# VHH binders against q7zyf1, part 37

Target 1, 260 residues: q7zyf1
Amino acid sequence: ALRIKVISMGNAEVGKSCIIKRYCEKRFVPKYQATIGIDYGVTKVHIKDREIKVNIFDMAGHPFFYEVRNEFYKDTQGVILVYDVGHKETFESLDGWLAEMKQELGPQGNIDNIVFAVCANKIDSTKHRSVDESEGRLWSESKGFLYFETSAQSGEGINEMFQAFYSAIVDLCDNGGKRPVSAINIGFTKEQADSIRRIRNCKDSWDMLGVKPGATRDEVNKAYRKLAVLLHPDKCMAPGSEDAFKAVVNARTALLKNIK
Below, E stands for the ipSAE of ESMFold2; O stands for the ipSAE of OpenDDE; V2 stands for 0.75 times the mean of E and O plus 0.25 times the DockQ between their complexes.

## First folded at step 25 (VHH; framework vhh_7aqx_2)

Design L3 (at its last look DockQ between E and O 0.09; V2 from the best seeds 0.00; counts 0 for: pae E 16.1 > 2, unsure alone 63.5 < 65, grease 25.1 > 24.2, placed apart)
Fold by OpenDDE, look of step 25:
Structure L3 (fold): chain B 260 residues (1-260), chain A 119 residues (1-119)
Amino acid sequence: as target 1 above (260 residues)
Amino acid sequence: QVQLQESGGGLVQAGGSLRLSCTTSGFTFSRYAFSWFRQAPGEEREFVGAISRYGGLTDYADSVKGRFTISRDNAKNTFYLQMNSLKTEDTAVYYCAAPKRFTWSYDSWGQGTQVTVSS
């Protein structure tokens, strides 16, 4: 039977353990007490008519446990990366988690050979959502990660996530530990993604268009044309591109009204 | 083979202080984080606290937070549990532990040291 190693990553209280428990209710056999910030368990799953033995390391997100979890990154084949959609800081911390993993894997380590499933968790609390789906998806897909909306409480999205997640890991293993090429083909460019992120996080219309405050009409139009080509619905398949394009159109209009 | 030995236990009055020591051998002390556990009669073994590899971070159970302090001396291959403001509820056998490498399981335990807090 194929044996795979899976770890969970994310800030404290984002629901990592809950996601795992929700899926494994009858299958998860805890081997060790999580008093040291790591819950170790073994489960068996059936993927593509194959029995897969999964070792799951549920890691605590608190910085205290860095010295503990740093030893568990090695030989990982799958990562469940979790943030809370109601807490923006947990999403913003995802880059830090990736950086930590990269650091621990060392120069010979390649995150490209690891399957990542990003879980936008706690979608049941929609009234307080601070990270929209497009933002999460853009971040995840730009890196070649799988993306799922999940609720550990209701169970929504959990089974789908794990099925896709394990399937991808099996494919990885069958491909000699290399990520399938199909997973690497991102349907949008880094420039497109960066532009969308800028537009979403801009302070004002000037910043949105990438021009200096007080820019001339010509400068505004030039900037707009560049972004319009980049983000055009026919040319850009990046998550959030449509909204970004609309925002750029509106920003241009607003600025031109005020420029004598 | 990881060896751990607790010492420093005894009888103390409520409100008093006690310092436990855990002496280690058989492994590279500086590579490991360490933890203290305790077990009262009829109860399950419970986490008391932990100290990071470099000693910069500590964590404690809520029941002992603010009263207990863990420290380590790498030169002596020893780490400590300073217990202040002791309560009768703190009565237990105290164990020091080092997690196994890679699995971080607590399979290596000392013999324990008895701490009794009298009213």
Scores: ipSAE 0.009, ipTM 0.256, lowest interface PAE 9.4, mean pLDDT 86
Fold by ESMFold2, look of step 25:
Structure L3 (fold): chain B 260 residues (1-260), chain A 119 residues (1-119)
Amino acid sequence: as target 1 above (260 residues)
Amino acid sequence: QVQLQESGGGLVQAGGSLRLSCTTSGFTFSRYAFSWFRQAPGEEREFVGAISRYGGLTDYADSVKGRFTISRDNAKNTFYLQMNSLKTEDTAVYYCAAPKRFTWSYDSWGQGTQVTVSS
């Protein structure tokens, strides 16, 4: 039987334990997290006619437990990475979580050979969101991570997440612990993703098109055409690309009105 | 033999700011997370916030989110609590603490520094 190791990651109070408990139910007993910062469970799943024994380590996200967490990063096949869509700081912390894992794995470690399932979790039932789905999905998928909208309260999305997560881990294990080339095709390039993120964060039309203030009409049109081709809906399937394309069109129009 | 020493407490008007410091010895400072706690008279110690060993992760109690910021300076073996928009309910003795490895427990505490916020 194939045996795999899975850990949870994410800030305290984002719903990691609730997600795991709802999926594992009686196979996961949350006994030790309050005392030693880790709860452990074993479950068996059936994927592609294969029985898989899963060792799940639900790690407390509080910084106090860093010294406990660092003992569990090595030899991990999958990570459940969780943030709360209602609290943008938990999403902004995700890069720090990756940095913590990278630091503990060292330069010989390769996060690209670990399956990440990012859970955009809805803890707050008031429907207030601080992180748009497209922003979370773009961040996740541009890194080669799986992305799911989940609710720890209702359980929505959790079974779908675990099914896809375990299937991806089986594929990784079947490829000798290395990510297959086919698994890195996400329907858009890093250049497209980087451009969308940059455009979303721009405050003025000059910066959005990547031209200096005082650029000529021809320079504006040339910069526009590069971005328009890059983000064209026929060529770019990235989350948020339609909004970015529209913003680029509007930026060109605004600049050309004032240049004459 | 870990030693922690808080400083920077004092009296401040509501809406004001203070910066607390915690200096450490007997640690490999760069290898540890650190926490701030506070205790008002007659109350239990309350978690305020924490910072990871490399400074990329911070966590805060809901009562202080957006007002307090934790940072660290590895060159000075010091970590800080910047407290802005102080309220009278922030009046307490503030403690820095270091965790015992592999536990929820905090085995090392400073002496505490008094913060008093006047109306």
Scores: ipSAE 0.000, ipTM 0.172, lowest interface PAE 16.1, mean pLDDT 79
ESMFold2 (binder alone), look of step 25: mean pLDDT 78; pTM 0.797

Design L4 (at its last look DockQ between E and O 0.07; V2 from the best seeds 0.00; counts 0 for: pae O 9.1 > 2, unsure alone 63.4 < 65, grease 26.4 > 24.2, placed apart)
Fold by OpenDDE, look of step 25:
Structure L4 (fold): chain B 260 residues (1-260), chain A 119 residues (1-119)
Amino acid sequence: as target 1 above (260 residues)
Amino acid sequence: QVQLQESGGGLVQAGGSLRLSCTTSGSTFSRYAFSWFRQAPGEEREFVGAISRYGGITDYADSVKGRFTISRDNAKNTFYLQMNSLKTEDTAVYYCAAPKRFTWSYDSWGQGTQVTVSS
């Protein structure tokens, strides 16, 4: 039977353990109870008519446990990366988690040979959503990660996530430990992704278009044309591109009204 | 494997204070985070608190938060559990521990020291 190692990553209280528990109800045999910081479990799953033995390391997200969790990154085939859609800081911390993993894997380690499933968790609390689906998808897909909306509370999206996640890991293993090419082709460029992120996080219309405050009408139009080509719905398949394009159109209009 | 030895246990009145020590053998004291556990008669062993490698971060069980403090002295290869405002429910055998590398389990335990809090 194929044996795989899976770890969970993310800030404290984002629901990592809850996601795992929700899926592993009746299948999760905890072998090592670390009273604080890390749960270890073994489960058996059937993927593509194959039995797979999964070792799951549920890692505490608190920095306190860095000295412990840093030893568990090695030989990982799959990562469940979790953030809370109602708490933007947990999403913003995802880059830090990746950086930590990269650091611990060392120069010989390749994050590209690991399957990542990003879980936008706690979607049941939609009234307080602070991270849009498009933002989560853009971040995840730009890195070749799988993306799922999940609720550990309701169970929504959990089974789908794990099925896709394990399937991808099996494919990885069957491909000699290399991520399949299909998972690498994201369909949009880094420039497009960066532009969308900038537009989403801009302070004002000037910043959105990438021009200095007080720019001339010609400068505004030039900047707009560049972004319009980059983000046009016919040319850009990146998540959030349509909204970004609309925002750019509106920004141009607003600025030109005020520029004599 | 880190060898651990607890000391400092005894009988104390409710509201009193006690300081436990855990001494470890070996040259790798500074590489480990350390934890305190306790086990009351008939109960499961429970987490009390932990201290990070450099002593900058501490974590405590809710039941002891605000009353107990963990510190460490790397020069002495010793870490401590300062227990203030002790309650009768704090009566237990106290154990110091270090997590086992790569297993997320605690397998390095001291012999334990008895703490008894009387009413």
Scores: ipSAE 0.007, ipTM 0.258, lowest interface PAE 9.1, mean pLDDT 86
Fold by ESMFold2, look of step 25:
Structure L4 (fold): chain B 260 residues (1-260), chain A 119 residues (1-119)
Amino acid sequence: as target 1 above (260 residues)
Amino acid sequence: QVQLQESGGGLVQAGGSLRLSCTTSGSTFSRYAFSWFRQAPGEEREFVGAISRYGGITDYADSVKGRFTISRDNAKNTFYLQMNSLKTEDTAVYYCAAPKRFTWSYDSWGQGTQVTVSS
């Protein structure tokens, strides 16, 4: 039987433990690993007619995990990376969590050999959403990570997430630990994703097109054409690309009215 | 086990600010996540906040969120607690702490520095 190690990462109170416990129910067998001084769960799942045994380490956000040793991260096949859609700061922290892991693993560590499942968790379905789905999905998929909308309260999406997560781990293990790198597999490039993120965060139409407020009509049209080709729905499958394309079209229209 | 030394405590008026420092000896600083705790007389030690080993992640008690900021400077083997908008209930001895290796406890504590917030 294939044995794998999974860890959870993310800010405290984003629902990491709740997601794990709702999926595992009574199958979670607590164990202790003295090397890193944490408890972990052992569970068994069936994926593609194959039994796999999973060691699940829940980071939980407890202060003890701030002395993070290589032993916590090493030999990990999968990471459940969780944020709360109602608290944008938990989403903004995700890059920090990845950076901490990467620095601890060092040059010999290779995050590309690890399956990530990003859980956009709805701690409370009545809470106003601060991170829209396209923003979270773009961040995740541009890094080659799986993305799921989950609800810690209702359990929605959790079984689907774990099924896809474990399937991806089995596939990766069976494929020699390699992931597809081609943009064809996700339908967009890094350049397209970066442009959509920039456009989402722009403060005005000049900034959106990447031109100075004194720009000529030719400069506006040239900048527009570059972005339009890059983001056109026929050539860009990125989450949020349609809204970004419309925003660029509207920005051009607004700027050209004001240059006369 | 790491040696820790706090500094920067003192008397401050409510609404004021203080910055506490915690330094370590030797080259072990970068190996640890660090925490701040505080203890008022007759009460148990209370978690204040923590900072990850490389500084990318911070965590705070609810009572101090938005008012206190933890940072670290690995080149100076020092980490800080910036305390803003201080309240009289923030009066306590503040301790820096490091976790015991390979366990869920703290075994390295500073001597403490007194913070007194007057109205």
Scores: ipSAE 0.012, ipTM 0.403, lowest interface PAE 8.1, mean pLDDT 79
ESMFold2 (binder alone), look of step 25: mean pLDDT 78; pTM 0.791

Design L5 (at its last look DockQ between E and O 0.08; V2 from the best seeds 0.00; counts 0 for: pae E 12.5 > 2, placed apart)
Fold by ESMFold2, look of step 25:
Structure L5 (fold): chain B 260 residues (1-260), chain A 119 residues (1-119)
Amino acid sequence: as target 1 above (260 residues)
Amino acid sequence: QVQLQESGGGLVQAGGSLRLSCTTSGFTFSSYAFSWFRQAPGEEREFVGAISRYGGLTYYADSVKGRFTISRDNAKNTFYLQMNSLKTEDTAVYYCAAPKRFTWKYDSWGQGTQVTVSS
């Protein structure tokens, strides 16, 4: 049978172990054991009539992650990357986790040949959400990562995440450890994604439209039309495009109220 | 904004014991995991052991396992390294460290305390 290695990454207190425990309890994982300060599990899954034996390493939820060896990053086929939707700093740390893995893999490592599943985890479903779905999905899918909304408490999204995750890993393995030639059509361009991120982070209506303060009505309308074509929800499938389009419309309206 | 200060180092004969203390000040002691490192002259800094924020999990380098024990006292904002059965190769400057919050990379260090084990 095909043997694969997966690891979990993410800040402490984001629910990584709870997601793994919830999945294991439904799938009859034999045991979790602490080995050199890392929890370890083995599970078997069936994908496309193949039996896959999965070695799962739950890393970085322990204060001892400094001792993690390169072998825990090396030969990894999949990564479960977790953040807590109620704490934006755990989302902002995801780039740091990727950088740590890249550093430990060294210059010969190739992250593009690893399947990532990003879990936007709802630790406390009653708590105010700080990272909306479109923000998390845009970050993930623009990097070629799978994205799932999960709750370790309710079990929502967990089985769907693992099923898609393992299916993607099997596809990668069947293609000699390289991503298939036909990339997944994500339904938006880099320019569209970059524009949505910029608009989300804009400070004022002038910056949002990309015009200088004091722009004429014609300049405002011209900038608006370029963004509207780029971001219209009928033409842009990127997460957050609808909200970005609405923001651009509102920015135009606000600016034109004071331009004769 | 965690500040750390080691104490308790000194000269001891091989086979002896020492207890190091690391006192901390800053935002919240109970929110941090803590680690001990050591550095012998001319060598790189070496991990010795760590204790979780809640005190229930400890981890040790193989070179000290069974001889060293880490503990913490949240009421005194202090954690400890009890070193038993000391060997001459344990001679080093010992540092306590805390990880940067939410990244688990260490960027808060004490100034160090010298431990010297004589034959």
Scores: ipSAE 0.000, ipTM 0.133, lowest interface PAE 12.5, mean pLDDT 75
Fold by OpenDDE, look of step 25:
Parts: C-alpha cells; sequence; structure tokens
Structure L5 (fold): chain B 260 residues (1-260), chain A 119 residues (1-119)
C-alpha cells in the first residue's frame, strides 16, 4: 500500500485540527499529546481504487512549537495550508508559513514536489469575511496550489478538498515525486497576478495605476493603457481580473476629472 | 541512552516555593527541548510546562501559568522548574522529560520527585 505523509500548516485557531477531525472522524487516532504541539494520526483512504495509508501531522501554529515543527517538514508529500476567511492576518501569514517550510527543507528541498491544498476555512462565519474568494484563489493558484472554501463546522468543502488533495498526491507519487505539469498550469502570468494584487491593496487611485501623485494626464493614460492590455478580460484569466479591470477604469476616470 | 534524574522535591506549605532540577546524561543537552509533567494520585499524568531548545521560549499549562517558571543551564546539562505560590492542588510526583527527536514522543522519563504542598 502507498504510504504518504501529510502535514497541516497555519496560524493557531484557524481550524486545522477541526478540518482533519471532521474528515477522519473515528479514523483519526491521536498518538501524540496536543501539549507538545503536534497531533499525529494514521488513516486509510481509498483513492482511484487504491488503498493509501496516510500519516497526518497536525502542527500547532504557535511560535513556541517552531522547534518541534522543523523536524516534521522533511519527506512531506502533502500540505494542508489553512487560514480563516474572517481574519485577514491569518491569510497574510501564509507567506511566512511557506518561508518556514522552505527554510527547513533546505537547499535540496523543493516545494514544487509537494501538493498544497489551501483551505479558506470558516466560511460559515459569513458575518465578517475579510478575505475574498478571488484573493485567496489568486494567491493559491499563482503558486500552483489547490484552493478550497471550507467549513470545518458544517463540513462544507471538506470531502471535496481531501479527495482532490489525496488524488493529487497519488499522481505525484506515480510521477516519481514530481508534481504533474497539468496541476501547475497557471492560466495567467506573474505580472498579471501582481497587478491584481496591487490594485486590490492600493491606497489610492494613483497607486492603483502605478503612477505618482500629481501625474499628468498623459502619464495616467499611458499607465491605464498598459494595465488595460494586461488585465483585459479576453487576455487575463487570473482570479479577480474583471474586478481589477473595472477598478482601473474607474480610477482613470476619477483622476482625469481632477487633472486640469 | 537518554537519562533523566529529578531532584528538589519535598514538603512545603501552601504559598511557599520550591525549585526542582532535572539532570540529564547520555545525549546532547543543547539539541533538545525539555518538559515537566506531574501526576497526582489517582490522576493521569499532566503537562506542566516546556522550554525550547535554545531557551528563548517557554510554555505552561494554564493551571501553573504565572506561578511556575522553567529554565535551563546548558553548561550543567540541567533544566529547572521554579514553583512559586504553591497550592495544595500542586501536590504530585513531578517528572522531567525529553521528547524523542523527530517524533516528539515522550518515552524517556525520570523516576520522579515527590512534591507535597500542605495547607
Amino acid sequence: as target 1 above (260 residues)
Amino acid sequence: QVQLQESGGGLVQAGGSLRLSCTTSGFTFSSYAFSWFRQAPGEEREFVGAISRYGGLTYYADSVKGRFTISRDNAKNTFYLQMNSLKTEDTAVYYCAAPKRFTWKYDSWGQGTQVTVSS
């Protein structure tokens, strides 16, 4: 039987453990005390008519457990990366988690040989969503990660996530430990993604267009044309591109009205 | 083989202080994080606190937070549990432990030291 190693990453209280428990139910046997910052379990799953033995390491997100976590990154084949859609800081911390993993894997380690499933968790708490689906998807897909909206509470999206996640890991294993190219096919460029991110996080219309405050009409138009080509709906398949394009159009209009 | 030996236990009055020591041998002290546990009669062994490999971080159970402090001396291959403001509920056999590398399972224990807090 194929044996795979899976770890969870993310800030404390984002629901990592809950996601795992929700899926594994009675199949998850904790072997480690939660007080040491790691919950270890073994489960058997059936994917593509194959039995797979899964070792799951649920890691605590508290910084104290860094020295514990660093020993568990090695030989990982799959990562469940979790953030809370209601808490933007947990999303912003995802880059830090990736950096930690890269550091611990060392120069010979390659994250490209690991399947990542990003879980935008706690979608049931709709009262205060701070991270849009498009933002999460753009971040995840730009890196070749799988993306899922999940609720550990309701169970929404959990089964779908794990099915896709394990399937991808099986494919990875069958491909000699290399992520299949098909999973990496990003339908958009880094430049497009960066532009969309900038537009979403801009302070003002000047920043959105990438021009200095007080730019001339010609400069504004030039910047707009460049972004329009980059983000045009016919040319850009990146998540959030349509909204970004609209925002750019509006920004241009607003700036030109104020430029004498 | 990892060897751990607790010392410093005894009888103390409520509100008093006690300092436990754990002396280690048989492994590279500086490469390990360390933890304290305790077990009261008829109860399960419970986590008390831990100190990181480099001593920069500590973590405590809620029941002892603010009262207990863990420290380490790499030169002496010894780490400590300073217990202040002791309560009768703190009465237990105290164990020091080193988690197994990579698995972080606690499988190496000392003999324990008895701490008795009287009212």
Scores: ipSAE 0.024, ipTM 0.339, lowest interface PAE 5.6, mean pLDDT 86
ESMFold2 (binder alone), look of step 25: mean pLDDT 79; pTM 0.804

Design L6 (at its last look DockQ between E and O 0.56; V2 from the best seeds 0.00; counts 0 for: pae E 12.8 > 2, unsure alone 60.5 < 65, grease 24.9 > 24.2)
Fold by ESMFold2, look of step 25:
Structure L6 (fold): chain B 260 residues (1-260), chain A 119 residues (1-119)
Amino acid sequence: as target 1 above (260 residues)
Amino acid sequence: QVQLQESGGGLVQAGGSLRLSCTTSGSTFSRYAFNWFRQAPGEEREFVGAISRYGGLTYYADSVKGRFTISRDNAKNTFYLQMNSLKTEDTAVYYCAAPKRFTWSYDSWGQGTQVTVSS
């Protein structure tokens, strides 16, 4: 009885179609096929003892088809947002995808009332991974999105993703299509997430602590204490916080060896 | 149909950088996704990259990915190709194009600008 609309979103060649067709068909796809235009399907699923009729729009990510995509953003309950873990640029493009959708929905549209499932997809199992799970999960969860590791070749994570995705959509629909205010608890703040991302991308100990080269012992210790409190595992449940905390500790130790 | 004009081509040493511009005198600039293509002597036209209407999405051919960046300035009705780490195989006439809405074909092309990368 419940009817929902879902779309796929993400750069071309990241495996959007393979994920959708793997779920619908369960067959192994030994080679990637590019999506041209929009592929449409209807399927029935059972979630929490409810029958749900799902309209799936598998949308091409090439710029040639963006006006087709624009026609499908409105009235959408769920988005499957995909990047290829082997190609960091597809991950870096995710903010652009959100911006395109936000612009087309306009001020009356609220992207917070749409369920996103972010799929960190392994499109080619022979390629070296360029985006770590903690990095992708941090990006996703800091925005209130679901996050899954998926593989079109192995089927890893695909059923789990769709089960959680549809369950979240049903919950949203049962709440009148709106998220409760502050109902999503992700266990960390934007400041914590931003700090972890910054620390992950630092190349030297001075930059990691946010101090200028030549900083005094007191300046190093003050910067360290601020970050240590912010990132302490008891206060920060963000993906990658433990590694960031260790990196901050190591950076302080390295700098203090040369300051007396 | 949009009218397109490329500029910014020239001679550059391998490893150098160059920025191409594409301007329009036609319909509303923001209606179109824009593309860069290139054609070397004796070769077929090759896709280089594209940018969406609002500039939020880009796509690049593998041969230029990581070296070229496409951007747009809707206030100036201008669409850019920043080319870094140029190689001799990048030598070509570069065209900007506006694609047809739902196909791999294109219905508006510029006249082209020559880029020559010397060894």
Scores: ipSAE 0.000, ipTM 0.221, lowest interface PAE 12.8, mean pLDDT 77
Fold by OpenDDE, look of step 25:
Structure L6 (fold): chain B 260 residues (1-260), chain A 119 residues (1-119)
Amino acid sequence: as target 1 above (260 residues)
Amino acid sequence: QVQLQESGGGLVQAGGSLRLSCTTSGSTFSRYAFNWFRQAPGEEREFVGAISRYGGLTYYADSVKGRFTISRDNAKNTFYLQMNSLKTEDTAVYYCAAPKRFTWSYDSWGQGTQVTVSS
């Protein structure tokens, strides 16, 4: 039987453990070591008519457990990366989690040979959503990660996530430990993604267009033209591109009205 | 063993701000996650916050969440506790610490720095 190693990553209270428990139900035998902040479990799943034995390491998200976590990154084949859609800081921390993993894998380690399933969790609390789907998807897909909206509470999206997640890991294993090319094919460029992120997180219209405050009409128009080409609906398939394009149009209009 | 030294404590009015620093000795600063603790008179030492090795992850006690921020500068072998909107109940000796590997124990503590918040 194929044996795979899976770890969970994400801040405390984002629902990592709940996601795992929801899926495994009676199949998950937790061995929690409170002193080290690791919950270890073994489960068997059937994927593509194959039995797979899964070792799951549910890691505590608290930063001072770093000295413990660093021992568990090695030989990982799959990562469940979780954030809370109602708490933006948990999403913002995802880059830190990736950085930690990369560091621990070392120069010979390749994150590209690991399957990532990003879980935008707690979608049941929609009244307080702070990270929209497009933002999460853009971040995840730009890195070649799988993306899922999940609710550990209701169970929404959990089975779908794990099915795709394990399937991808099986494919990876069957491909000699390399992520299949199909999973790497991003339908948009880094530049497009960066532009969309900038637009989404901009402080003002100047920042949105990438010009300095007080820029001339010509500078604004030039910047707009560049972004328009980059983000045009016919040319950009990146998540959030349409909204970003509209925002750029509006920003230009607003700035030009105020520039004599 | 990492040697830690706290600084930046003092007297501040309620609603004010204060920034604490913890400087470490040695070349291994980047290998550690760090924590802030505090101890009020007659009370047990309590967790304030933590920062991961590369600064990408932070956690805070509920009592200080939204008011305190932890950061680190690896080039200076220093990490910080920015304290905003200080309250009288924040009065304590503040300690920085590095967790022992594989445990919740702390072997390395600074001498602490006194923070007093007046009404």
Scores: ipSAE 0.000, ipTM 0.255, lowest interface PAE 11.4, mean pLDDT 85
ESMFold2 (binder alone), look of step 25: mean pLDDT 76; pTM 0.774

